# VHH binders against Type II restriction enzyme MthTI (mthTIR), part 36

Target 1, 281 residues: Type II restriction enzyme MthTI (mthTIR), of Methanothermobacter thermautotrophicus (Methanobacterium thermoformicicum) (p29565)
Amino acid sequence: MSNLLQAIMNIKSIQERNLGSYKGVQDSKNRMNQMGVTLEVFLKDAFCNTFDIENKDLVYSEYFSYLGNQNNPPDMILKGGDAVEVKKITGIKTSIQLNSSYPKSKLFVSDSRITEACKNCEDWEVKDIIYAIGTIPNRVLKLMFFVYGDCYAASPSIYQRIVEEVKGGLHSTGLEFSETNELGRINRVDPLGITDLRVRGMWIIKHPIKVFKNIIPPESIKNNNFNLIALMKAEKYKQFPKKDRKRIEAEDNIEVTDVKIKDPDNPAKLLDSVLVRYDEI
Key: E = the ipSAE of ESMFold2; O = the ipSAE of OpenDDE; V2 = 0.75 times the mean of E and O plus 0.25 times the DockQ between their complexes.

## First folded at step 19 (VHH; framework vhh_brivekimig_d4)

Design m4 (from k6 with W33E; at its last look DockQ between E and O 0.01; V2 from the best seeds 0.00; counts 0 for: pae E 5.2 > 2, placed apart)
Fold by OpenDDE, look of step 19:
Order: structure tokens, then sequence, then C-alpha cells
Structure m4 (fold): chain B 281 residues (1-281), chain A 119 residues (1-119)
């Protein structure tokens, strides 16, 4: 089974950072979307170590229990392992758009936004979720940031409360609504009664580099070099296979450091965490 | 209404064995991870073991690992805990619990089943 540490090692092992000509990805007319798709494929290859392998689909089927897309989250689920949500951005100063989904501390099988295929992809009720954030200016991957949701997002109840408040506000208008998984669906909004309005939330979260500036000094990020950063709870790190931990810790150019971060649910509490950094020379 | 009813507790000597049962009703049993939680006198609740909905995955607290076995029969809506090599420190009120992930809380019965390990 693959995991994040293996993926990091695989990424380190390859020299390719130009995603504009990444093998196996067809050129799309929509360039912005193209980089997102390419990043997703790149990450699949990272988890599977299939950067130079033909017939990737067979290998993917062995390593992933679920493959989704932007409309069907998460982007991927490792068999018996973590869920991964992929986000592409062009700059580190840019916030991350999470579409209609609020930030997730974990992935729950009860989530109304995941497909039946995802729910049934294996025996699971809860999974850790990795936000894989790639900064890709000019088609070159400059920063790969992996952050686990429970280091980054508050508990679902925090966001769900907001959703309920907004929904309540909408329904208080006296407009005609249909049942929906979105914030609201208003029927027949025009005199002819031929137009409906779908109300969807777009959640925006700060880039992890800004959130964790206390443990990741901004000046330490070199814009001209590839940087890989991973952040997880200490307990999560310890759950990785010993072999994988030893491997990554033995790398001279990879730094594994114990850090403390604020609990997303209570900033007065600190979480023991592990920061992994790879700075390509 | 969600109902969880524990049974199987009793008095046992150190080194002895007990098997706890939990009868569940009022929800789709197979769709939920189930847990055993215990509370010793004067102590807070302690998680003991978890089992996935289909039973493919099990987890144990370090304190009971190798001694306790969690299992379930979804056809009977029943959760089990086989406790072997019992120790005095295992003395507690044992609860069957449905984990509510979103709220990070247990939905358990108010009764529990008492396990007393004493010489």
Amino acid sequence: as target 1 above (281 residues)
Amino acid sequence: EVQLVESGGGVVQPGGSLRLSCAASGFTFKSYEMSWVRQAPGKGPEWVSRISGKGSYTLYADSVKGRFTISRDNSKNTLYLQMNSLRPEDTALYYCARWIYEDKTFDSSSQGTLVTVSS
C-alpha cells in the first residue's frame, strides 16, 4: 500500500517539474484546467511510482480504491489509506477555492457530497484527508504542500453551523424552495416561472504557507527551486510504516522536524505535529 | 430511537475471561463503526476498541491489545467484546457506543455492564 511518505520519496526521485509537457496528459483547450488535471495525474503517479510506466490504469486500480474529480470528491482514495484532495494554484499568495465544500478535517462516509461508489469503495467510515496543494506558475511545479485536514480544518460542526444559518436565512425569505444538497434552490424566480436559482457556497481557505508561517518562514521558501512540504500530526506520522519513516529520515536533503501547531478547533491548544521539508537544490 | 443494551458483565478472577454483548436497535447497525468504552470508578471514560461497519477493521487501545477481541454480527445487530487475561485494572463499567464522527461524541446507553476483576 502506498502512503504520503512514499509519494514524497517518489517525487524527490524524479527531476521533472514541468507539468506543461507531462506525459500521459492530453492537451486541453482550457489551460487553467489543464494544469489541475496534470497535477492530479502527477500525484497519482507519485503515489504509485508510475512516472515512467505505461499502462498506468492497471497500477492505479491496485493502489486506489476510489478515483474522483472536482465534481465527485475526493480526487483519490488510497486503498486502506488516506483520501486526497488536489488543489492547484498559481501563486502562494492566492487563497484556495474549495468549491461547494467547506474544509474537511477528515472524510466521512456519511458525507452527502460523496458518491455511492466512494462510500462503497472499501470498508470505511472515516478517513484522513490530505490536501495536496500544488503551486504551478508558468506550468512549472514550484511548491508541493501536503497538509492533513485535521491540521488545517476545524471540525465539521463549525462549518455546518454556518451552512445551517445561511440556509435558515434563505428560507426566511418566503421564496419557493426545492429540496437540495446545496444552500438552496429557488423555483420560478421570474414572472414566466421558467427560471430557477441554485444557491451554492464557495468556500475559500488561506494557503497553508500563510497559515503556518510561524513554523515555515516565508523567506525560507525559495521561489526558484522546487519545495515540498508536508504537515501532519505526530500521531499520524508514527502510524506510517517504520520502513518508510526510516527511509525518509535517512535522506540528507529531507528534514523531518517536530513542530507545534494550533488546534484548528481551539487555538489555545497546541498539537504535536511533524513537518517534512524537501528543498531541491 | 437508538437503543444499545449491554450484557455479559460479572465478577471474575484475575486471568479470567468474559464475553460482553451489545444489542443494537433503532439504526442501520452495519453502517456504523461501533466501539466499546469503559469507565472505571473515579476515572473518566476510556476508549477500549473499535470495529468497522463490515467488521473488516478492528482497533484496540494499547491497554487491551492482545487480550481483547472485538467482533460483530450484523445479521443479529450485535456487538461483542471477548475479554481474556483480565486484570484488576480492567474493572469498569463497559458501554457499547456508536461513534458520531461529526460531533466527536459517543452515542451510548446509560446502563452499561459492570466488569469486576478481583481475587
Scores: ipSAE 0.030, ipTM 0.480, lowest interface PAE 4.1, mean pLDDT 90
Fold by ESMFold2, look of step 19:
Structure m4 (fold): chain B 281 residues (1-281), chain A 119 residues (1-119)
Amino acid sequence: as target 1 above (281 residues)
Amino acid sequence: EVQLVESGGGVVQPGGSLRLSCAASGFTFKSYEMSWVRQAPGKGPEWVSRISGKGSYTLYADSVKGRFTISRDNSKNTLYLQMNSLRPEDTALYYCARWIYEDKTFDSSSQGTLVTVSS
């Protein structure tokens, strides 16, 4: 059984062996020209401690109940544990594209975008979800940010209300509509009837480094060779095995800090949270 | 219950030095970033400096950069502020605080230690 704390320790170990730069992670989609490991593979190796293992698939099958694809969330599910959604940012940006899926505070088995294989990978109804956001300027991973959805995204009802209001507005136009997984599809919008408009949700969320700048001083990260940051509720942190918590808290180069963050559902309320940092100067 | 006790204040001439201490108890000291905050007579609180739980980074207000040094000894649960090249404008009640949220408030439960810089 693996978890985020174990993954953090494994990332620290590989970064120390590579002197602060894991050059195997590449931002490339063309397999014929790839010369490195994708962020998804890096993260699988982090959870399984398989960076230096030749036949990784057997180990992956022992630790993951689900490994996904580009078309459906999540990217992976740890056996008996959390779901992980991987996001790659190739440059310094203020926002992360989520496309047609609003951000999730939790992963529900009822989510229309997950596969039947994902629904059936375990006996589950709700899972915590980690947004694993890798920032890869100049083709090398510089910032690895893990943030739990319930620290970052609002409850689904907040986003669903907006979706229904937008769909309602489109339907009131009197235009031709077809059934769609998107917010809307308006057909034959031109006089010849040869043009359709797809209305897709282009959900955008601010990078957590910007959202949580009040607990992550920008000057503490800007010149580092590598930064790893993880943010979770205090109650989630306490759910990790005690030995994993003691191990990470004992590391001289890892900061484990009690902080408060605003509740994504109600910013007037503060949530007790734990911030984990590993910074390599 | 959180307990913070400052010491090391006093009267010093301009250009002098002082070292403040803050003894902490009632919480896991190394799990919190700590700050020094000062309050001059008749003014609101002013943040001075901040240090991470294990000392991996430090931050300073512009008014004290290059003159003050924050440090901590987690084995003794003690926070320090070395103040050099003191100026009359540094005269204030100094207290330590756990940094909780950077907004308008600090989690302070101490009386502080008075620093007076006077000719």
Scores: ipSAE 0.244, ipTM 0.695, lowest interface PAE 5.2, mean pLDDT 83
ESMFold2 (binder alone), look of step 19: mean pLDDT 81; pTM 0.813

Design m5 (at its last look DockQ between E and O 0.84; V2 from the best seeds 0.00; counts 0 for: pae E 3.4 > 2)
Fold by OpenDDE, look of step 19:
Structure m5 (fold): chain B 281 residues (1-281), chain A 118 residues (1-118)
Amino acid sequence: as target 1 above (281 residues)
Amino acid sequence: EVQLVESGGGVVQPGGSLRLSCAASGFTFKSYWMSWVRQAPGKGPEWVSRISGKGSYTLYADSVKGRFTISRDNSKNTLYLQMNSLRPEDTALYYCARWIYDKTFDSSSQGTLVTVSS
């Protein structure tokens, strides 16, 4: 069974950061989308340690219970483990677009946006979710940031309340609506009655490097080197296999430190967390 | 119980040097960023320097950059601050603290007084 600590170690080991020529990814006509796809493949390989292995699909089938895509979140689920949502950005100053989904503290089987295949991929009710955010300027991975949703996102009720308010506003217009998982679907908006309007929310969240600037000094980030950062609750870290924890803690160039972060639901409270950092020399 | 005990302060002339030490106990020392903070008379606390758990990262306030060096010995649970080219404006009570949050200091310690005067 793979986990984030293993993935981090694997990423450290390969030293490949140029995603423009990443093996196994076909060149697509849409270059911007290509880097996102490549990052996803890169991360699959990180979790599976399949950077130089042929027949990756077989290995993926052993390590993942679900593989999704941009339209079918999450991007991947580790068997018996965490869900992963992959986000590609070009710069650290750029906010992250979450499309129609608000930030998730955890993944729930009851989520209306996940597929039946995902719901039934294994026996689960709730999973931790990792936001894997790759900063890839000019096809080179410069920063890999892993942050667990419960460190990053507020409880679903916070966002859902907003959704409900917006929906309520829409429905107050007196327009004709159909049932939808989106914010709204307005029927027959034109005189011919041939056009419908789908109202979708686009959620935008700040890059974690900005959110957690209090524990990640900007001065410590070397812009010219590859940086890997992972942030999780202390409780989560302790749940990793001892072997994996010991392994990562033994690495001289990996920092594993206890930190406190603001509770996403209540900034007056602090959460005991663990910060993992690797800077490539 | 978390304990931090600073030492090494004293009176020094401008241009002189001092080495501060901080003995830590009551927590896993290597798992924490450590910081030096100072408080001058009549002023608020000022961040001086920070160091990561394994010492891979060191940070300094602009006011001390190039003059001060932070280090640590995890085998001895000790934090150090080498202060060179001291100036009168460096006069302060110096504290060591865990850096678990940029605005949260574990400052239960008494600090060590550094006085730079001619």
Scores: ipSAE 0.313, ipTM 0.700, lowest interface PAE 1.9, mean pLDDT 91
Fold by ESMFold2, look of step 19:
Structure m5 (fold): chain B 281 residues (1-281), chain A 118 residues (1-118)
Amino acid sequence: as target 1 above (281 residues)
Amino acid sequence: EVQLVESGGGVVQPGGSLRLSCAASGFTFKSYWMSWVRQAPGKGPEWVSRISGKGSYTLYADSVKGRFTISRDNSKNTLYLQMNSLRPEDTALYYCARWIYDKTFDSSSQGTLVTVSS
């Protein structure tokens, strides 16, 4: 029902219609509230066009098949559409902490970290996933970057191979291990046998501004302006409804351009992609 | 097929001005960022300026900033470079190109020669 192109248009609309009021309220709420909750609400409103609606939960239930309230991915799933994972950072050069979960090119129903409610929210096997990364220095949203996982993360097998190699190295030590979803859990490491050690991955990925500097000139991004950037494969862009594509392409102050990116699985290959840019001048 | 045809070059004295044009065909002009690139005799190509598909972003090499202005008219599929306060070191063949990925330039064209001499 809703999609990323509609969300971009809704963000543009609120900037033009209620910029002063919305920006002031959003900045104040963002500064006073925990940042994750504020950016997540902004994104829900972007997909549903509910920036000024009081009873948002009713509208959200019409547009989302899943809304997360915990540390399990994803943060939301659009009915019949994409999954969205929200990340907040304070600086544009700051790498993104993924902690125990490696980055996902796509979301699979078989992922061990998603809830049963998420698996059952629709009849699905695989979904595209959007990393929605907000840069919020001093509680003011300066950059909203939407990047599809298959432009940004490698295939799962690449990360899983590394996990398997590390697990193998740990287990070859001859220490006492127990079953775990983590890299390892080593039991009874002290003489009394009352201390266990947990071994977890701490995954980090570079900010997409750094990753895609070859198609996003750094000098075109200003700290004093709101910047919106979206990156997707050309084949994904063509899957959006034609009316949505024509609508966004017709906007004079939204740049929709054909670019190429390196394949995350093979940097020798280039992928046809679409870059969408909007900023408040 | 993609075609880019430059014009507007010539001989000018230092401090003078020229306006270059680039007529584009064979592709959706407004969907691409466009660049001006120049090549002085005996030197490799040097990026000069770049403009986004709808003109929202304009970028300049430090050597031309403040003197050159890039623009485009999407209704005429034409890219422009206004060059003011020209210097002898601006002497070069000037080319227009689609910009799709940094340091890549689409098919080259003949270019237009700019000569700045006393």
Scores: ipSAE 0.424, ipTM 0.788, lowest interface PAE 3.4, mean pLDDT 84
ESMFold2 (binder alone), look of step 19: mean pLDDT 83; pTM 0.838

Design m6 (from k6 with E102D D103S T105L; at its last look DockQ between E and O 0.87; V2 from the best seeds 0.00; counts 0 for: pae E 2.8 > 2)
Fold by OpenDDE, look of step 19:
Structure m6 (fold): chain B 281 residues (1-281), chain A 119 residues (1-119)
Amino acid sequence: as target 1 above (281 residues)
Amino acid sequence: EVQLVESGGGVVQPGGSLRLSCAASGFTFKSYWMSWVRQAPGKGPEWVSRISGKGSYTLYADSVKGRFTISRDNSKNTLYLQMNSLRPEDTALYYCARWIYDSKLFDSSSQGTLVTVSS
């Protein structure tokens, strides 16, 4: 079974950071999405340690219980393990665009936006979710940031309240609505009655490097090198296999430190967390 | 119980040097960023320097950059601050602390060590 610590170690072991020439990824006609796709493949390979392996699909099938895409979140689920949502950005100053879903502290099987295949991919009710955020300027991976949702996102109720408020506003217009999983679906908006309007939310969340600037001093980031950062609750870290923890802690160039972060639900409360940092020399 | 005990302070002339030490106990030393903080008379606490668990990252306040060097020996659970080219404005009570959140949120169980720079 793979996990984030293993993935980090695997990423460290490989020297390839140029995703523009990443093996196994076919050039897409849509160049804008190419780096996102490549990042996903890169991360699959990281979790599976398949950077140098041909015919990766068999191995993927052994390590992942679910593989999704942009329209079918999450991007991947590790067998018996965490869900992963992959996000590609070009710069650290850029906010992360979340598609039609608000940030998730955890993934729930009851989520209306996941597929039946995802719900049934294994026996699960709740999974931790990793936001894997890759900063890829000029096709080179410069920063890989892993942050668990429960460190990053508030509880679903916080966002859901907003959703309900917006929906309420829409419905107050007196327009004709159909049932939808989106914010709204307005029927027959034109005189011919042939056009419908789908109202979708686009959620935007700050890059974790900005959110956690208090524990990740900007001055400590070497801009010219590849940087890997992972943030999780202390409890989560302790749940990783001992062998994996020992392995990562033994690496001279990996820092594993205890820190405190604000509770996403209550900034007055601090959470014990673990920060993992790797800077490529 | 977390214990931090500073030592090495004293009186020194401008341009002189001192080396401060901080003995840590009661927690896994290597798992924490450590910091030096100082408080001058009549002033609030000022962050001086920080070092990561394994020492891979070191940070300094602008006021001490190039003059002070932070280091640590995890085998001895000891934090150090080498202070060179000391100035009168460096006069302060120096504390070591775990840096777990930000420069304002640290824990120190000691009384600090006094550094006096005077002619």
Scores: ipSAE 0.693, ipTM 0.860, lowest interface PAE 0.7, mean pLDDT 92
Fold by ESMFold2, look of step 19:
Structure m6 (fold): chain B 281 residues (1-281), chain A 119 residues (1-119)
Amino acid sequence: as target 1 above (281 residues)
Amino acid sequence: EVQLVESGGGVVQPGGSLRLSCAASGFTFKSYWMSWVRQAPGKGPEWVSRISGKGSYTLYADSVKGRFTISRDNSKNTLYLQMNSLRPEDTALYYCARWIYDSKLFDSSSQGTLVTVSS
């Protein structure tokens, strides 16, 4: 079964094989030729090591229990493994636009926004979720940041309190309402009764490169390189197979570092975490 | 028990050189970024340089760029600071620390080594 450590190694391998194939000159168009597909396809190939394979769908079916759509989280679930949510940034790095759902520390089968196919893809109740955030200026992937939700998002109750307060404020108006997963839907607001108002939460979260600058010094990001960064709790790292951990730790150009991060639920507390970094010219 | 032991300090003339060492034990040395930090008389701690676990990343304070070189030897669990073109303002107690969280906060357990640049 595949996991994030295997995906990181596969990304490193394809980057290095392309350099060897071209022998002497690097340019951004070489990376674009490899990225001629969406970031989601690139990530599927990273987890499955299918960058060079024509019949990818057969291999994908062996590694993924769920492949999603644009309207519902997550974008993919590894068989017996983590969920992955893909975010693409093209030329803008200040904040990440989320769907109408607040950011998730973990993915629960009870989440109203996931499909029945996702709920039934395996026997599961809760999964770790990876936010896979790609920065792609000029069609070249420059930064691939993997961050687990429980390093980055607060527990659901924190966001749900805000949602409930906002919904309560809207309903106190005495206007005609209907049931919705949105913050509110106020019907027939005009004299003819032909206009409805939708009130949607459009959640935004700061890019993890800004959130974690205290363990990722900005001056250590090499702007002319492909940069890969992964952040997870130490206990999550230890759950990966020992073989995969030893393999990635043995790579001279991959930094696997013990760090601490603030607990998203209580900034006074620190969490033991592992930061993985790799870059290539 | 985490232990960090600095050595190599001393008295040098302006323009001189020193090489500091930090012997580490009690933890997996290569799993941590390491820092050199200094504290001048009458001043608070100032970070000087930082190096990643395998040395892929090196960082320097602006005041020492081009003059100091941080390095490490993971087979010997030893951190180094080569200090060239020393100036009187480099006079300080130099200590090494694991860098885990914040550039201003260190998991330090060392006594330091004194560097005096006399004119």
Scores: ipSAE 0.481, ipTM 0.809, lowest interface PAE 2.8, mean pLDDT 84
ESMFold2 (binder alone), look of step 19: mean pLDDT 82; pTM 0.833

Design m7 (from k6 with E102G K104T T105L F106D D107Q; at its last look DockQ between E and O 0.01; V2 from the best seeds 0.00; counts 0 for: pae E 17.6 > 2, placed apart)
Fold by OpenDDE, look of step 19:
Structure m7 (fold): chain B 281 residues (1-281), chain A 119 residues (1-119)
Amino acid sequence: as target 1 above (281 residues)
Amino acid sequence: EVQLVESGGGVVQPGGSLRLSCAASGFTFKSYWMSWVRQAPGKGPEWVSRISGKGSYTLYADSVKGRFTISRDNSKNTLYLQMNSLRPEDTALYYCARWIYGDTLDQSSSQGTLVTVSS
């Protein structure tokens, strides 16, 4: 069984940071999308330690219970473990687009946006979710930021309230609506009655490096080196196998520190958290 | 209970040097960033320096860069601050603290150590 700590160790062990020619990824015509796909493959290999292994699909089948894509979230689910949502960004100053879904503190089996295959991929009701955010300027991975959703996103009710308000506003227009999982679907918007309008939300969230500036001193970030940062609740860290915790703590070039972060639901409260940091020299 | 005990302060002439120590107990020392903070008479607390758990990262306020060096010995649960080229404006009560968030200081029994730079 793989986990984030193992993935971090595997990433540290490899020297490959150029994703432009990453092994096993076919060149696509759409270069922008290609880096996202490559990052996803890179992360799969990180979790499975398959950077140099042939027949990756067999190994993936052993480690993942679900593999999704941009249209079928999450991107991956570790067997008996966490869900992972992968996001590619070109710069740290850029916000992250979450498309039609609001930020998730956790993944619930009842989520209307996940597929039946995902719901039935194993016996689960709720999973922790990792946002794996890769900053890849010029095809080189410069920053890998792992943040658990419950450190990053507020409770679903916060976002859902907004969704409901927006929906209510739409419905107040008197237009003809169909049932949808989106914000709205307006029927027959033109005189011929041949056009429908789908109203989809695009959620944008700040990069974690900005959100957590109070526990990640900007001065400590070396712009020219690869940086790996992982943030999780203290309770989550303690749930990792002792072997994995010991392993990562023993690494001289990996910092594992206890920090506090603001509760996403109530900034007046601080949460005990663990920050893992690796900077390549 | 978290305990932080500072020592090494004293009176020194401008241009002189001092080494401060902070003995820590009551928590896993290596798992925390540590900080030195100082408070001059009539002024608010000022951040001086920070160091990561394993010491891989060190940060300094602009006012002390090039003059002060923060270090730690995790085997002894001790934080250090080597202060060179001391100036009168460095006169303050110096505290060590766990750095857990921003400039938040943990509640400790720390009394600080007084550094006086005077001719």
Scores: ipSAE 0.548, ipTM 0.811, lowest interface PAE 1.1, mean pLDDT 92
Fold by ESMFold2, look of step 19:
Structure m7 (fold): chain B 281 residues (1-281), chain A 119 residues (1-119)
Amino acid sequence: as target 1 above (281 residues)
Amino acid sequence: EVQLVESGGGVVQPGGSLRLSCAASGFTFKSYWMSWVRQAPGKGPEWVSRISGKGSYTLYADSVKGRFTISRDNSKNTLYLQMNSLRPEDTALYYCARWIYGDTLDQSSSQGTLVTVSS
């Protein structure tokens, strides 16, 4: 069974191998997308250690209980483990678009936006969710940021209250409505009655580098390196197998440090957390 | 109980050097970033330098960059600050602290060590 700590170690291993094989015309050490590999494939290979394997689908089926589509969260679920939501972005100043789903602190089987296949992939009620955010300027992965939803997103009730307030405002107009997962669906808005209006949330969230600048000094990001950062609550870190924690803690060039973060539900409170950092030229 | 004990301060002429030490106990030293902070007479605290748990990252305030070097020895649970090319404006009480969030000092528990740069 795979987990984030194993994925981090596998990413480190492949970066070391690619560094040793670089020569020739172009000096581009992080060419995953230039070589046709999508961020989703890169991440699947990270969890499965399948970067150099031809027959990946058999290994993927051993490690993942669910592989998703572009319209429904999550992108993947590790067997007996965490859900993963993948986001690709070009830079740290660009806000991350979450489409019509507000950000999730946890993934619940009752979420109306997940597929029946996802609900039935395991016997589960709630899962931790990892936002895996790849920052890819000019087709090269430069920053891989893994942040757990409960470090980054508020509890669902906070977002649901806003959704209900907005829906209430729309319904007070007296227009013809139908039931929807969206904020509203207003029917027959034109004189011929042939046009419907969909009202959807387009949720956005700030890049975690900006959100967590109080524990990740901007000047500590080495612009020419591949950078990997992972953030989780201390209680989550302790839930990983002891052997995986000991392995990553033993690496001289991986920083595993105790930090605090603001509670997304109450910024007056600080939460004990673990920050993992690694960079390589 | 977290304890931090600074030493190595003293009186030095402009252009001179000093090496400060900070002995740490009561916590897993290598799991924390560490900072040096100074407070000059009549002034508020000023962050000087930071170092990551294993030393992979070092940061310096602009006022000391190129003159001061932060380091640590995790086998001795000790943080260091090598101060070269000292100036009168470096005169201050120097503290070490764990750094876990923003500008907030965590477990600053001692008097610090006084550095005086004068003729």
Scores: ipSAE 0.610, ipTM 0.855, lowest interface PAE 1.9, mean pLDDT 85
ESMFold2 (binder alone), look of step 19: mean pLDDT 84; pTM 0.843
ESMFold2, look of step 20: ipSAE 0.000; ipTM 0.195
ESMFold2 (binder alone), look of step 20: mean pLDDT 84; pTM 0.842
OpenDDE, look of step 20: ipSAE 0.403; ipTM 0.747

